# Ledger of designs, part 6: VH-VL binders against Type II restriction enzyme TaqI (taqIR)

Target 1, 262 residues: Type II restriction enzyme TaqI (taqIR), of Thermus aquaticus (p14386)
Amino acid sequence: ASTQAQKALETFERFLASLDLESYQQKYRPIKTVEQDLPRELNPLPDLYEHYWKALEDNPSFLGFEEFFDHWWEKRLRPLDEFIRKYFWGCSYAFVRLGLEARLYRTAVSIWTQFHFCYRWNASCELPLEAAPELDAQGIDALIHTSGSSTGIQIKKETYRSEAKSENRFLRKQRGTALIEIPYTLQTPEELEEKAKRARVNGETYRLWAKVAHHLDRLENGFVIFRESYVKSIELFLQKNAPTLSGLIRWDRVAQEALTAP

## First folded at step 7 (VH-VL; framework fv_remtolumab_arm2)

Design s20 (from a2 with heavy chain Y102W)
Fold by ESMFold2-Fast, scan of step 7:
Structure s20 (fold): chain C 262 residues (1-262), chain A 119 residues (1-119), chain B 107 residues (1-107)
Amino acid sequence: as target 1 above (262 residues)
Amino acid sequence: EVQLVQSGAEVKKPGSSVKVSCKASGGTFDSYAIGWVRQAPGQGLEWMGRIIPIFGTANYAQKFQGRVTITADESTTTAYMELSGLTSDDTAVYYCARHYDWYEGFDYWGQGTTVTVSS
Amino acid sequence: EIVLTQSPDFQSVTPKEKVTITCRASQSIGSSLHWYQQKPDQPPKLLIKYASQSFSGVPSRFSGSGSGTDFTLTINGLEAEDAGTYYCHQSSSLPLTFGPGTKVDIK
């Protein structure tokens, strides 16, 4: 709730609103994803945190995506050469660079959505939130500190899976802790409600995602963001229930029990 | 068409240095790596080193390490090979050649630069 | 370093005859082998890349095969303009190396 946190949120939202999402979609949509994992040296998360989270001061300013990609590329020339030699030999420079640019863009969009949750939380909520790239190794996006405990946060994009394949590392390591999934969707409530009406299967799931969509907002360019009421609902849920929470609190339970206003 | 055009023939004294240029045209200079290969009279091909302009890094054959420096100027699309401490054993035709990609094979070659090291 | 050995070192053949040149590597190089033709007082020209892929504009009589340590360049129906020295080249590891060459003459 600090003036600094409010200013940071406003500056970050101006940055998000400045993104030419339609142009990026036209440029990157036709580019196939490669299944090769990026080696540790090419992990963009530390750079994303450096440029969009850790370096904020009184007058924060954020790099555009192309400038960010250029900085990441220049800092990674040797491991890029090794990676490209292994997986893309025989390809042109332009082809490989565009492919990596598309891949990093997709990662950046997801991370910017996670950062918006954190900026909104810091501007609106009382409970302390910690975000750092080291938390990704534990399988979480943030930690929220409650009385005598900490709750893991994982930002969860729309999914129709009925089962999780494996247990999250954070929960495996700390058996007494809770991990809460924070749902978001890029679809409008109207789109999801129409899908629910026409669905042969997953109709109830579409209705839950429509409920989630009602708690989200959009910037002028269409970028989906979290409302103040959304994070306050999560904070109240944690304050009321934290002493009894353990294990995975899945997104559908959050949608049903924590989100209380459209 | 893709072309690599090299600087003219040089006659050098023992102990001096020579710097050969290779200007690329007809293709995207930054999209490819440039290697240097020499050929002594009547002999085979010997790789000296290569540079990847976008990475700014060069790799050299150990025989030439410490004597050879390969550089690139992206603004003029020109690669350079400088060889110091010349001896008569360095008399050869020096070729620049474009790697098909960044590290495999050579698809286009310069015309060659004759370097003669005379007493 | 990877040493490449070529055989034969020289052959003289009549026009339309089949020519086979072999290149052997001192260790496995996968398919990272390329073939060049060099004529007197000219730079080398790429014929075959990655063991078997013909470079643009190269006549169909030239073909390459092999993987690992044993590679061949074949000229099916030698023409007069094919006289020259043929080099294999590996790009599997640094330093890059060339074979010693095979000289092909007509007649």
Scores: ipSAE 0.000, ipTM 0.401, lowest interface PAE 14.1, mean pLDDT 84

Design s21 (from a2 with heavy chain Y102F)
Fold by ESMFold2-Fast, scan of step 7:
Structure s21 (fold): chain C 262 residues (1-262), chain A 119 residues (1-119), chain B 107 residues (1-107)
Amino acid sequence: as target 1 above (262 residues)
Amino acid sequence: EVQLVQSGAEVKKPGSSVKVSCKASGGTFDSYAIGWVRQAPGQGLEWMGRIIPIFGTANYAQKFQGRVTITADESTTTAYMELSGLTSDDTAVYYCARHYDFYEGFDYWGQGTTVTVSS
Amino acid sequence: EIVLTQSPDFQSVTPKEKVTITCRASQSIGSSLHWYQQKPDQPPKLLIKYASQSFSGVPSRFSGSGSGTDFTLTINGLEAEDAGTYYCHQSSSLPLTFGPGTKVDIK
C-alpha cells in the first residue's frame, strides 16, 4: 500500500465523519418518492465518481452532499425537465426537488460505502483494485487483479432474499471468472444477535449478519466503514482461492469462509 | 415573437444596491431560463447568472455570489437582478436574455439598462 | 472555468471580402458554442447556434463550423451592415463564458 493511498483514505474518512447523518435522516426519512427509474442521462454515478473517487489526487477534497446535489441538478437541467414533466406533472417544484434530493442522498450513501471499501483496499492490500463508473454497466463495483485472473467485486448491503438465479452480466460475458459479494450491514452486532434470538425464521441469517457486523467499524457520526482486518481477510481468501474460483461467490459464503473470527 | 423590456437607467452611489427588471412577453416564461449579462464601457460580455422561472432555480457566477440575487415573478412575467455593494467597477450596461433549448445559448436580448456608480 | 480565446482581436475589411474569426476553448465543449454579433449601442444578436446552426433570419453569408475546442465563424462577402463586434459563447459548463470579442470594421 502507498502513503498516498493511506492519505486518500484518511481524507475520505474525515469527509464521511463530517456528514450530519442525523439531520439527513430526519430530513429524508419521511420522504416517499414514487419509484421511477432514472433515465441514463440522469444517472448520478458518473458524477459521484467525479466528486468522490479521487484515489489518484494528491490533495483530494470532497463536496458536501448539498453542493453535490446542486452541481448534479445544474448539469442535468434538460433531462430533468423532461423527466419531471413526464412523471411529476402537477406536483410542486419543492416536492419534486426534495424527492430527487432524498433519492440521490440514498444513492450517495451506498456509493460512499462502496468507495470506502476501495480506499481501504488501496491503503491496506497489495492486490491491485480498479474502480470506474463503466464497471457498473457490467454489474460490478470493482475489479481486483491477481497475477492470473481478475475477480469482480459487488458490495452487498444486508439482505434476507433467496439466492438469485439470474446470471450477472459480468459473469455471463466472461465465463470462468468469479464475482464475489462483499457484505456489510448498518445494524450493530448486538441488534442482530437480539433479532436472531427473537426470529421465527431467518435466525441463522441474522447470526451470520452479526458475524459480518463484528468485522465492520463506525465513524464518530455512526457511518459504517470497513476495517483493515476485513479487507486483509478478503485479500487472503482471494490469494488462496482465486485460481479455483468461478461464478458467483455469495455473501454468506464470504462471511463463513473469508472473514476471520471476530 | 419574443420581447424583453428592461427598466430604465440608474445612477447609484457607492455602497448602494440596484434592482433591474426584465419584463418578458411572447411566451418567454414557459420552459425558458432568463440570464443576466453585463458589459462595462468598452469591454466584453460577462455572465452574471440565470434563473429558470418554472423551477425557481437560480445559478450565479462565483465572482458575483453574495452580491447578486436573481428572482422571477411568473404572475407578471418579470425577472429581476439585484446587485448590492456597488462600486465604480459595477458601472456597466446590464442585459437580460432568454436561453433557448432550456439553458443553452441566448436567442433574444433586452435593450439593456445602464447603471452608473459615481460619487 | 472554461476560457474562450478569439482571433483576431480586430479586422478591417473591404466590402464583399471573406472574414474568418476563430474561437478556441480551454477544454472540450462538444458543439455547445454559439456566436453573437453586437453593433454599437445595441444588445448582442444571435447568429449561430451549436457551432453550425444558423438562427432564423440570419443572412446565409454567415456560417459556423468546428467542434471540441476549435470553432470558426465565417462571413462570405462582408456587407457594410456587418460592422460590429463578434463574440463566441459556451453553454457546456457553469459558469457560462464569452470570448473577448473580435471587432470587424469596414475600410
Scores: ipSAE 0.000, ipTM 0.383, lowest interface PAE 13.3, mean pLDDT 85

Design s22 (from a2 with heavy chain Y103W)
Fold by ESMFold2-Fast, scan of step 7:
Structure s22 (fold): chain C 262 residues (1-262), chain A 119 residues (1-119), chain B 107 residues (1-107)
Amino acid sequence: as target 1 above (262 residues)
Amino acid sequence: EVQLVQSGAEVKKPGSSVKVSCKASGGTFDSYAIGWVRQAPGQGLEWMGRIIPIFGTANYAQKFQGRVTITADESTTTAYMELSGLTSDDTAVYYCARHYDYWEGFDYWGQGTTVTVSS
Amino acid sequence: EIVLTQSPDFQSVTPKEKVTITCRASQSIGSSLHWYQQKPDQPPKLLIKYASQSFSGVPSRFSGSGSGTDFTLTINGLEAEDAGTYYCHQSSSLPLTFGPGTKVDIK
């Protein structure tokens, strides 16, 4: 924990709290996004890291989303023209631009939540955390270093699928290591408990997500963030178990074993 | 070799609908759009709309919005143009044509389908 | 909507003479301008794509030039088989539009 990291977290939280989420919801929700895979030249992750991951900067500043999108568009103009010509040139240019804007907004929200976990971790925990756009290519969002090993972190938004896939690029490349899913939900504990009571299917899953929701907090505008107690619980779990952990540690196990720390 | 073959001539009553087909061969459904252009007797060319079959995207000229529907069946490599609410002003030859370089200009054209709307 | 205008509307020409047809766009369209020939009772045939690129099999007497808003189709040495109507077409933006046509006839 450092003063610098605490200031970075506070500044990032001020940025998140300043977002006009309701206006964005109105603007982007009705827009169907481009479903085509983006080529490497249009991957927004390096740009999102450049503008929103500033953990070591003194007095960092963060771009608003529209300003970020305009900068990304201008920087990527040539590969954007090629992409649009190939798939969407016949559509109105303004319409395609809005579709990509909506897609990048949804990506940015997810990345901002991921970054909040990392800022909160740096401000509250002792184990070193590594965050970099290169890790996305490995199939993880962050890497936490313990004595003699490293554990992959993947931030996992609420899901109701009982299915699990065995393959992950990080786990395939680094056999004998662990990947931990870090769960979050945009719903309140009250909403989830009510859904659990009415559920004909997924009742137990709703109750488990309600438990996850109890460990989260919200900013004034409704943006969901991680509590200090949440990341400290994860750190304690890793300190106790990391040398024996391997493979995928699913979100439901994390909710049951890590988030109920004494 | 690319070829577009259209359905035969139609005679329709005012207020009815017509559906014209355009069967493509030789890779017309790969990465190209198919457009529909009509020509009234003694008049010029008028663009109605287009479809990009592999993406399901259709675009229409404002004049025909709400009356025209352009669809494609990839299994039979056939594009369709359906025009409803017919009037005598819709009497024309209707062409399908393939765009080059995705959706730029038209390189290959169908033979045309004459639609006559009379009482 | 981008409006295309053509001049002249009609031209009656003696064989072997030079024919010049102009197409003007209401706003800049770069080089996204294409030329077609239509003979009576036939579909249009592509002559020139992207203002100046000849389509395969088109006789060398046909040439195109221009960019932005002003475009020209030239037939250098009109032949009898060139009688027909010539249309310009823009692909720069929706809706796609055609010029009104220029009819070329033989005296």
Scores: ipSAE 0.006, ipTM 0.389, lowest interface PAE 11.5, mean pLDDT 85

Design s23 (from a2 with heavy chain Y103F)
Fold by ESMFold2-Fast, scan of step 7:
Structure s23 (fold): chain C 262 residues (1-262), chain A 119 residues (1-119), chain B 107 residues (1-107)
Amino acid sequence: as target 1 above (262 residues)
Amino acid sequence: EVQLVQSGAEVKKPGSSVKVSCKASGGTFDSYAIGWVRQAPGQGLEWMGRIIPIFGTANYAQKFQGRVTITADESTTTAYMELSGLTSDDTAVYYCARHYDYFEGFDYWGQGTTVTVSS
Amino acid sequence: EIVLTQSPDFQSVTPKEKVTITCRASQSIGSSLHWYQQKPDQPPKLLIKYASQSFSGVPSRFSGSGSGTDFTLTINGLEAEDAGTYYCHQSSSLPLTFGPGTKVDIK
């Protein structure tokens, strides 16, 4: 928690609030995500960190999405040509570029939400947080350091599907450590409570997501952000439980045990 | 066989613009990046920028950013380099050249276009 | 930007002599180093790509070596037709850059 961290958070929130989310949804909503896995050379994470994770800068500034996408494209011309020739031979260039633009936009939105958690954490909490693109290869979004241990963090968007059987990469390589899922939803508490009342299935899950939504805020343009109370609740949970935590701490347990009313 | 044929010599006044063409024949125009390299009298080679016709995207050396525009016309298999705000320092032979292995070196070069900027 | 330096600036040699030209990069460029020959009033011609791979049709007397920051072009037995200026060029990162050139004349 520092004055510099508070200013970084405020500047990042101004950037998020400036996004024309409605225009982006109109443009990209009808465009299917490019299904092919991107090769290592096309991974946008290093660029997203370069342009949007600036926690240590005194006066950070952030690119708009279109400028970001143009910079990523220009930096990757050779691997893009190889990728397009291999998987989209015979497709129009404009079609493939728009498909990749839509894919990167969806990735950017997810990463901006992840970065907001990290900026909010640095501005509000005492436990050190580490964020770096290399952590994605380990299957985590951030590391929070407690006395004598580290806890992996994975930001988890609203889901209703069964969890995968396979253990996360981070947990496989770091026996005895914990990975905590940090839930968020784009729906309001009122919307989720209404869905819970009408639900044939997932009623209890809707109620848990409504509880998560109660701990989130929205910017003027509708972008969902983490409240100070949210990250402080997570910090307290980690301080109380970290010595005994191991394995995957799923989002629903976090919602039930970590996120509490003041 | 691959050939790059450039437009003829130009004499320009300071402050004007010049647009040099580079017509490609042989091979697939869209498969290759086309670079632009200039050489002032008695001096070495200086890279200005390149275009990748398949993507419609261009990269520029910082020194020329804002003054140079590189474009391509697939229908005529022709790349263009337009340089604005000409000064006597822009007097040079301008070459187009084809990249091999996408963006590596240059295997085929145009004959060059002499641009003279009058004092 | 990556700066390339060449030595020597000028070399005058007798026919059949061995010529060695060096190119040094300000930072590592792997093997993304290419050599060109330019004769007066002609465009450059590719000789060696990727530090050591001869371009098709280039005489066997031309060879290249090196990696990282230090590269060498060798002409083993200079012929009269080899008089010209030789440039190294890096393609490792933007902006693309060329060495200042080495002029080779025959005595």
Scores: ipSAE 0.000, ipTM 0.397, lowest interface PAE 13.1, mean pLDDT 86

Design s24 (from a2 with heavy chain Y100W)
Fold by ESMFold2-Fast, scan of step 7:
Structure s24 (fold): chain C 262 residues (1-262), chain A 119 residues (1-119), chain B 107 residues (1-107)
Amino acid sequence: as target 1 above (262 residues)
Amino acid sequence: EVQLVQSGAEVKKPGSSVKVSCKASGGTFDSYAIGWVRQAPGQGLEWMGRIIPIFGTANYAQKFQGRVTITADESTTTAYMELSGLTSDDTAVYYCARHWDYYEGFDYWGQGTTVTVSS
Amino acid sequence: EIVLTQSPDFQSVTPKEKVTITCRASQSIGSSLHWYQQKPDQPPKLLIKYASQSFSGVPSRFSGSGSGTDFTLTINGLEAEDAGTYYCHQSSSLPLTFGPGTKVDIK
């Protein structure tokens, strides 16, 4: 709700709108990504936060993706050499570098979407929000504080799986605390309604994702972002329900109970 | 029992840094946050930032962003506040205090650490 | 940032008198306002949390009221030991802020 938070959001949105998403799709889509788990020394999250999470900076500026990747690569040359020699024996260095570039691009896109939620929250909402790379170790993307409680946040891209995986680390450590999934989709409401119409078994799920899509915006280049009304709806849901919320609040409950028509 | 015990007084030169410690009871590190508040001679209270030890996350007042670092060591249940680029305007008593509910008010306070910055 | 203002800045009062201290917030903070007492060369001590909830061990002569933007701390029957500076503090949003303080002296 500060003017600085509003300016940070506006600057970040200009950065997102400047991305040549079509060019990146053409460049990275055919590239097989490196699937091997990255060691701690190669975790790009601290670098992504350093370069893209600047909520408290006056006049923030953001690196393009290629510049970001080159910086990360040069900073981590020694552990990269060890990683490549250990897990990709016989592969060319250039080939593995391209695979890691594609992987980091996909990671960056999801992190930029998470950061947009946080920038939008800070610009529009009153409840305090924390975002830090250390929260990833707890299994959450952000933490929102209400009077007398705190709620973990996970930004959740469109999924059609109904089964929950193992219990989240945050919930295991903080019994009686809530973890809320914040849904988003890259598909339009029209696309999702058409899928719902043709679906044999997942029609209701497609319609629910269509409702989620109605609460999202797109930048000129197609990058999906959260509307002011979206985060305000979440804030109202948390303020109303915080004393009774516990455990995992799955994306479908959020879509049904929190994301009401503006 | 809740107890916060701070390190002793410091006298520093301009341009240096200072690191103040705050030893908290084990219960404080399990479910509370530790904040830092300073008070210049004859002046009011100014919040600097806080850390939630269980999450390892710190949040700082914008005025101190880039100069202050707050850390926590769970093995010794000790929080630290390091302030760099000291000037005479940083002469103050520095308090650590326990936040209930991570950022709410302060229910227990350390005894304070006097930091004097003089040439 | 939420700015807190306190009135009066200073009061010199007779023992047993009723003291009223007001704190006003620049925007609504619900009930997320807390009161502290600070004596010379001592850390602050929590008196009242969430506008009206007394902290444990605080004498019953201290009470708080208010919501939104206007809050009051009342000392009904001031004792000599109550001399000190009183601060209001909001926890509604970051950064956390304090009022400038009200100094209470005994005549």
Scores: ipSAE 0.000, ipTM 0.505, lowest interface PAE 15.2, mean pLDDT 87

Design s25 (from a2 with heavy chain H99D)
Fold by ESMFold2-Fast, scan of step 7:
Structure s25 (fold): chain C 262 residues (1-262), chain A 119 residues (1-119), chain B 107 residues (1-107)
Amino acid sequence: as target 1 above (262 residues)
Amino acid sequence: EVQLVQSGAEVKKPGSSVKVSCKASGGTFDSYAIGWVRQAPGQGLEWMGRIIPIFGTANYAQKFQGRVTITADESTTTAYMELSGLTSDDTAVYYCARDYDYYEGFDYWGQGTTVTVSS
Amino acid sequence: EIVLTQSPDFQSVTPKEKVTITCRASQSIGSSLHWYQQKPDQPPKLLIKYASQSFSGVPSRFSGSGSGTDFTLTINGLEAEDAGTYYCHQSSSLPLTFGPGTKVDIK
């Protein structure tokens, strides 16, 4: 928890609070496209990392989403042309461009939530955290280093389905290590408790997500962020349990054991 | 069991570059970070940067940013540190060191490579 | 960057005496502090990791303590072979940094 890390968090939160989420929601929500896997040259994660994560200077500013997308598009005209010709020949560039814009927006929102966890962690916690685009290739969003071990971090949006049947690559390659799912939800505790009352099957799961929601906060525009108490709870959980942790630590265990009420 | 072996001493002129190698043996190369630490004659230890080969992540101290490049070749289990724009202030012993779980402290060190920068 | 300071700069002690070296950080680093010993013309050797955990093969006379900003390395019953320079090192945040060192000589 450095003064520089606190300044970085404050700068990032001002950026997030400045986003016109409602306008973006209306613009991109109705855009339905079958997403083709993007080739390496078009992976937006390195650009998102370079612009929204790299170390901040005294008075940095972050591009709004449309400006960021325009810069990304401009820098990739050749690979974009090749990609469009291969998978979308016969479609207008305007149509495909809007589809990719919607896709990158959804990716950016997820990545901004992940980066907020990391900015908050660096501003509040003592255990070192590493976040970089190459970690996505290992199937994790960040790496937190504890005495005697390293723990993979995967930021996990609200879900009611079973996890993918494939083992995570990070766990497969790094035997004896742990991967912890860090849960978040875009719903309020009140919304989730109401759903729990009406639910026939998932009532207990809704109540557990309501508990997760209780530990989150929102900026004035509605962007969901992690509280200082949230990341400190995770740090304490890792400090107490790291020597014995291995494999996947699912979000529900984290919610029950790490995110304890004050 | 774990051993880091560095390349031999170098004598360089001001303005040139030097590239020091660090070959790891024993243990799994991709299970740790390799840091680079230098020590000027009669002075203390100064961290330059580190690389985590499995993630391709390299990080540098601000003082050396733009002058230092740290790379790793998993096929030969060798890490490299290249320092450019050498001046007499860069005369030092350069060490590579292993950090097993990335921030656990440096548990094994290379023997050191003496770099002398003089006219 | 996190600045580490060590005291004393230099200490000359008789064999079997207790040696205490302190390391102070410019800001809180939790328990992310490690101690090294360096002898002339040799690379450093890790003694204590994460403030208080002994590295394998290190004699039991070496111990570490502390948290936050104040840390201590203790040698209970100094031996002749313990002469050298001792460095603290923080791994709490990048860039990693070292203390200036404490030189320990035998009388």
Scores: ipSAE 0.000, ipTM 0.375, lowest interface PAE 21.5, mean pLDDT 83

Design s26 (from a2 with heavy chain H99E)
Fold by ESMFold2-Fast, scan of step 7:
Structure s26 (fold): chain C 262 residues (1-262), chain A 119 residues (1-119), chain B 107 residues (1-107)
Amino acid sequence: as target 1 above (262 residues)
Amino acid sequence: EVQLVQSGAEVKKPGSSVKVSCKASGGTFDSYAIGWVRQAPGQGLEWMGRIIPIFGTANYAQKFQGRVTITADESTTTAYMELSGLTSDDTAVYYCAREYDYYEGFDYWGQGTTVTVSS
Amino acid sequence: EIVLTQSPDFQSVTPKEKVTITCRASQSIGSSLHWYQQKPDQPPKLLIKYASQSFSGVPSRFSGSGSGTDFTLTINGLEAEDAGTYYCHQSSSLPLTFGPGTKVDIK
């Protein structure tokens, strides 16, 4: 942990707390989502890293979302024109721009949660963490270095989907390594416990997500963040088990074995 | 492999409607638009409209506005073109075609569906 | 509506000869012009996209040029299999429109 890392976390959390989540929800909720990834030329991930992960190398403040979106748009006028003409030909410019703004906002929220884990890790833990946009192409969000090895990290939002039957790209490329899913949920423990009581199916899964929720905090505006105790529990798990870990360590195993009861 | 397979030939009476299907494969529904182009016997190509399945957006040529409806069913990866108020002037071969990535040309075409409107 | 005109309407050419087909737009369309070949009782096939870019698998004897309002398709060394009708198509604005076609026959 360093003073600089602590300041970075504090600055990022101040930014997250300043987001008017209710206004964004009202503005973007009626806008339909496109589930497919944007073309490579329009990928916002490099820009999100530039403004929200690497910003503190040169600048101690974070860009507001609307300013971020405007900068992304202005940098990509030609590929945006081509994309819009192909898929939204005949639609109003204002309608398409709002749709893309809503899409980028949803992506940004997910990435900001991922970045919070990384900022919290750097401020609280001793094991080195590497985060870079190039890692996304490998199917991971971050890499944590232990003595003589590295462990892939994938930040995993609440899910009820079945396990993947094939290996992740990172695991295929780097045999003998581990990939750990780091779970989070936007629901409260109380909300999840009520769902567990009412559930005809998935009752145990709701209870497990409630356990995950107990290890998370919320900022004043409701933005979900990782506790110091959460990342320290993961660090202890890695220090104890990393030499024996291989393959995918799913979120439910992490919740049961790494996240001890409060 | 990219393939667009259309429904079989139709013979219709004046005043009726026809619905032509276009079954798409090779990932066409994931990121491409599907256009409809007709050709009267011995004549040139005439664009009718298109749909972008992933966005549900449809656009129509003004001359067909109110008579043509283009839809897409993602579960069967099938696009449809329905034309109502048929007259003998609607006798033509109807093609579906995939709109190519960023270049807006039609790169792959269905085999065509002949629609004959009796006098 | 953007109107496309093609010249000539028809041409009969000797094998191995150079064929030039012109397409003119009623207003500027930049480079948003595409060329198709259609043989009798077959669907059209894309040859050239965005005025000058060859579609994959298209023989090198086919080339396109032009921008704005004036466009040309060239077949340098016509082969017997090239007989057919050639159409230009604009994608600059709605409605999408095609030229009337140029029929190429071999003597």
Scores: ipSAE 0.005, ipTM 0.389, lowest interface PAE 13.5, mean pLDDT 83

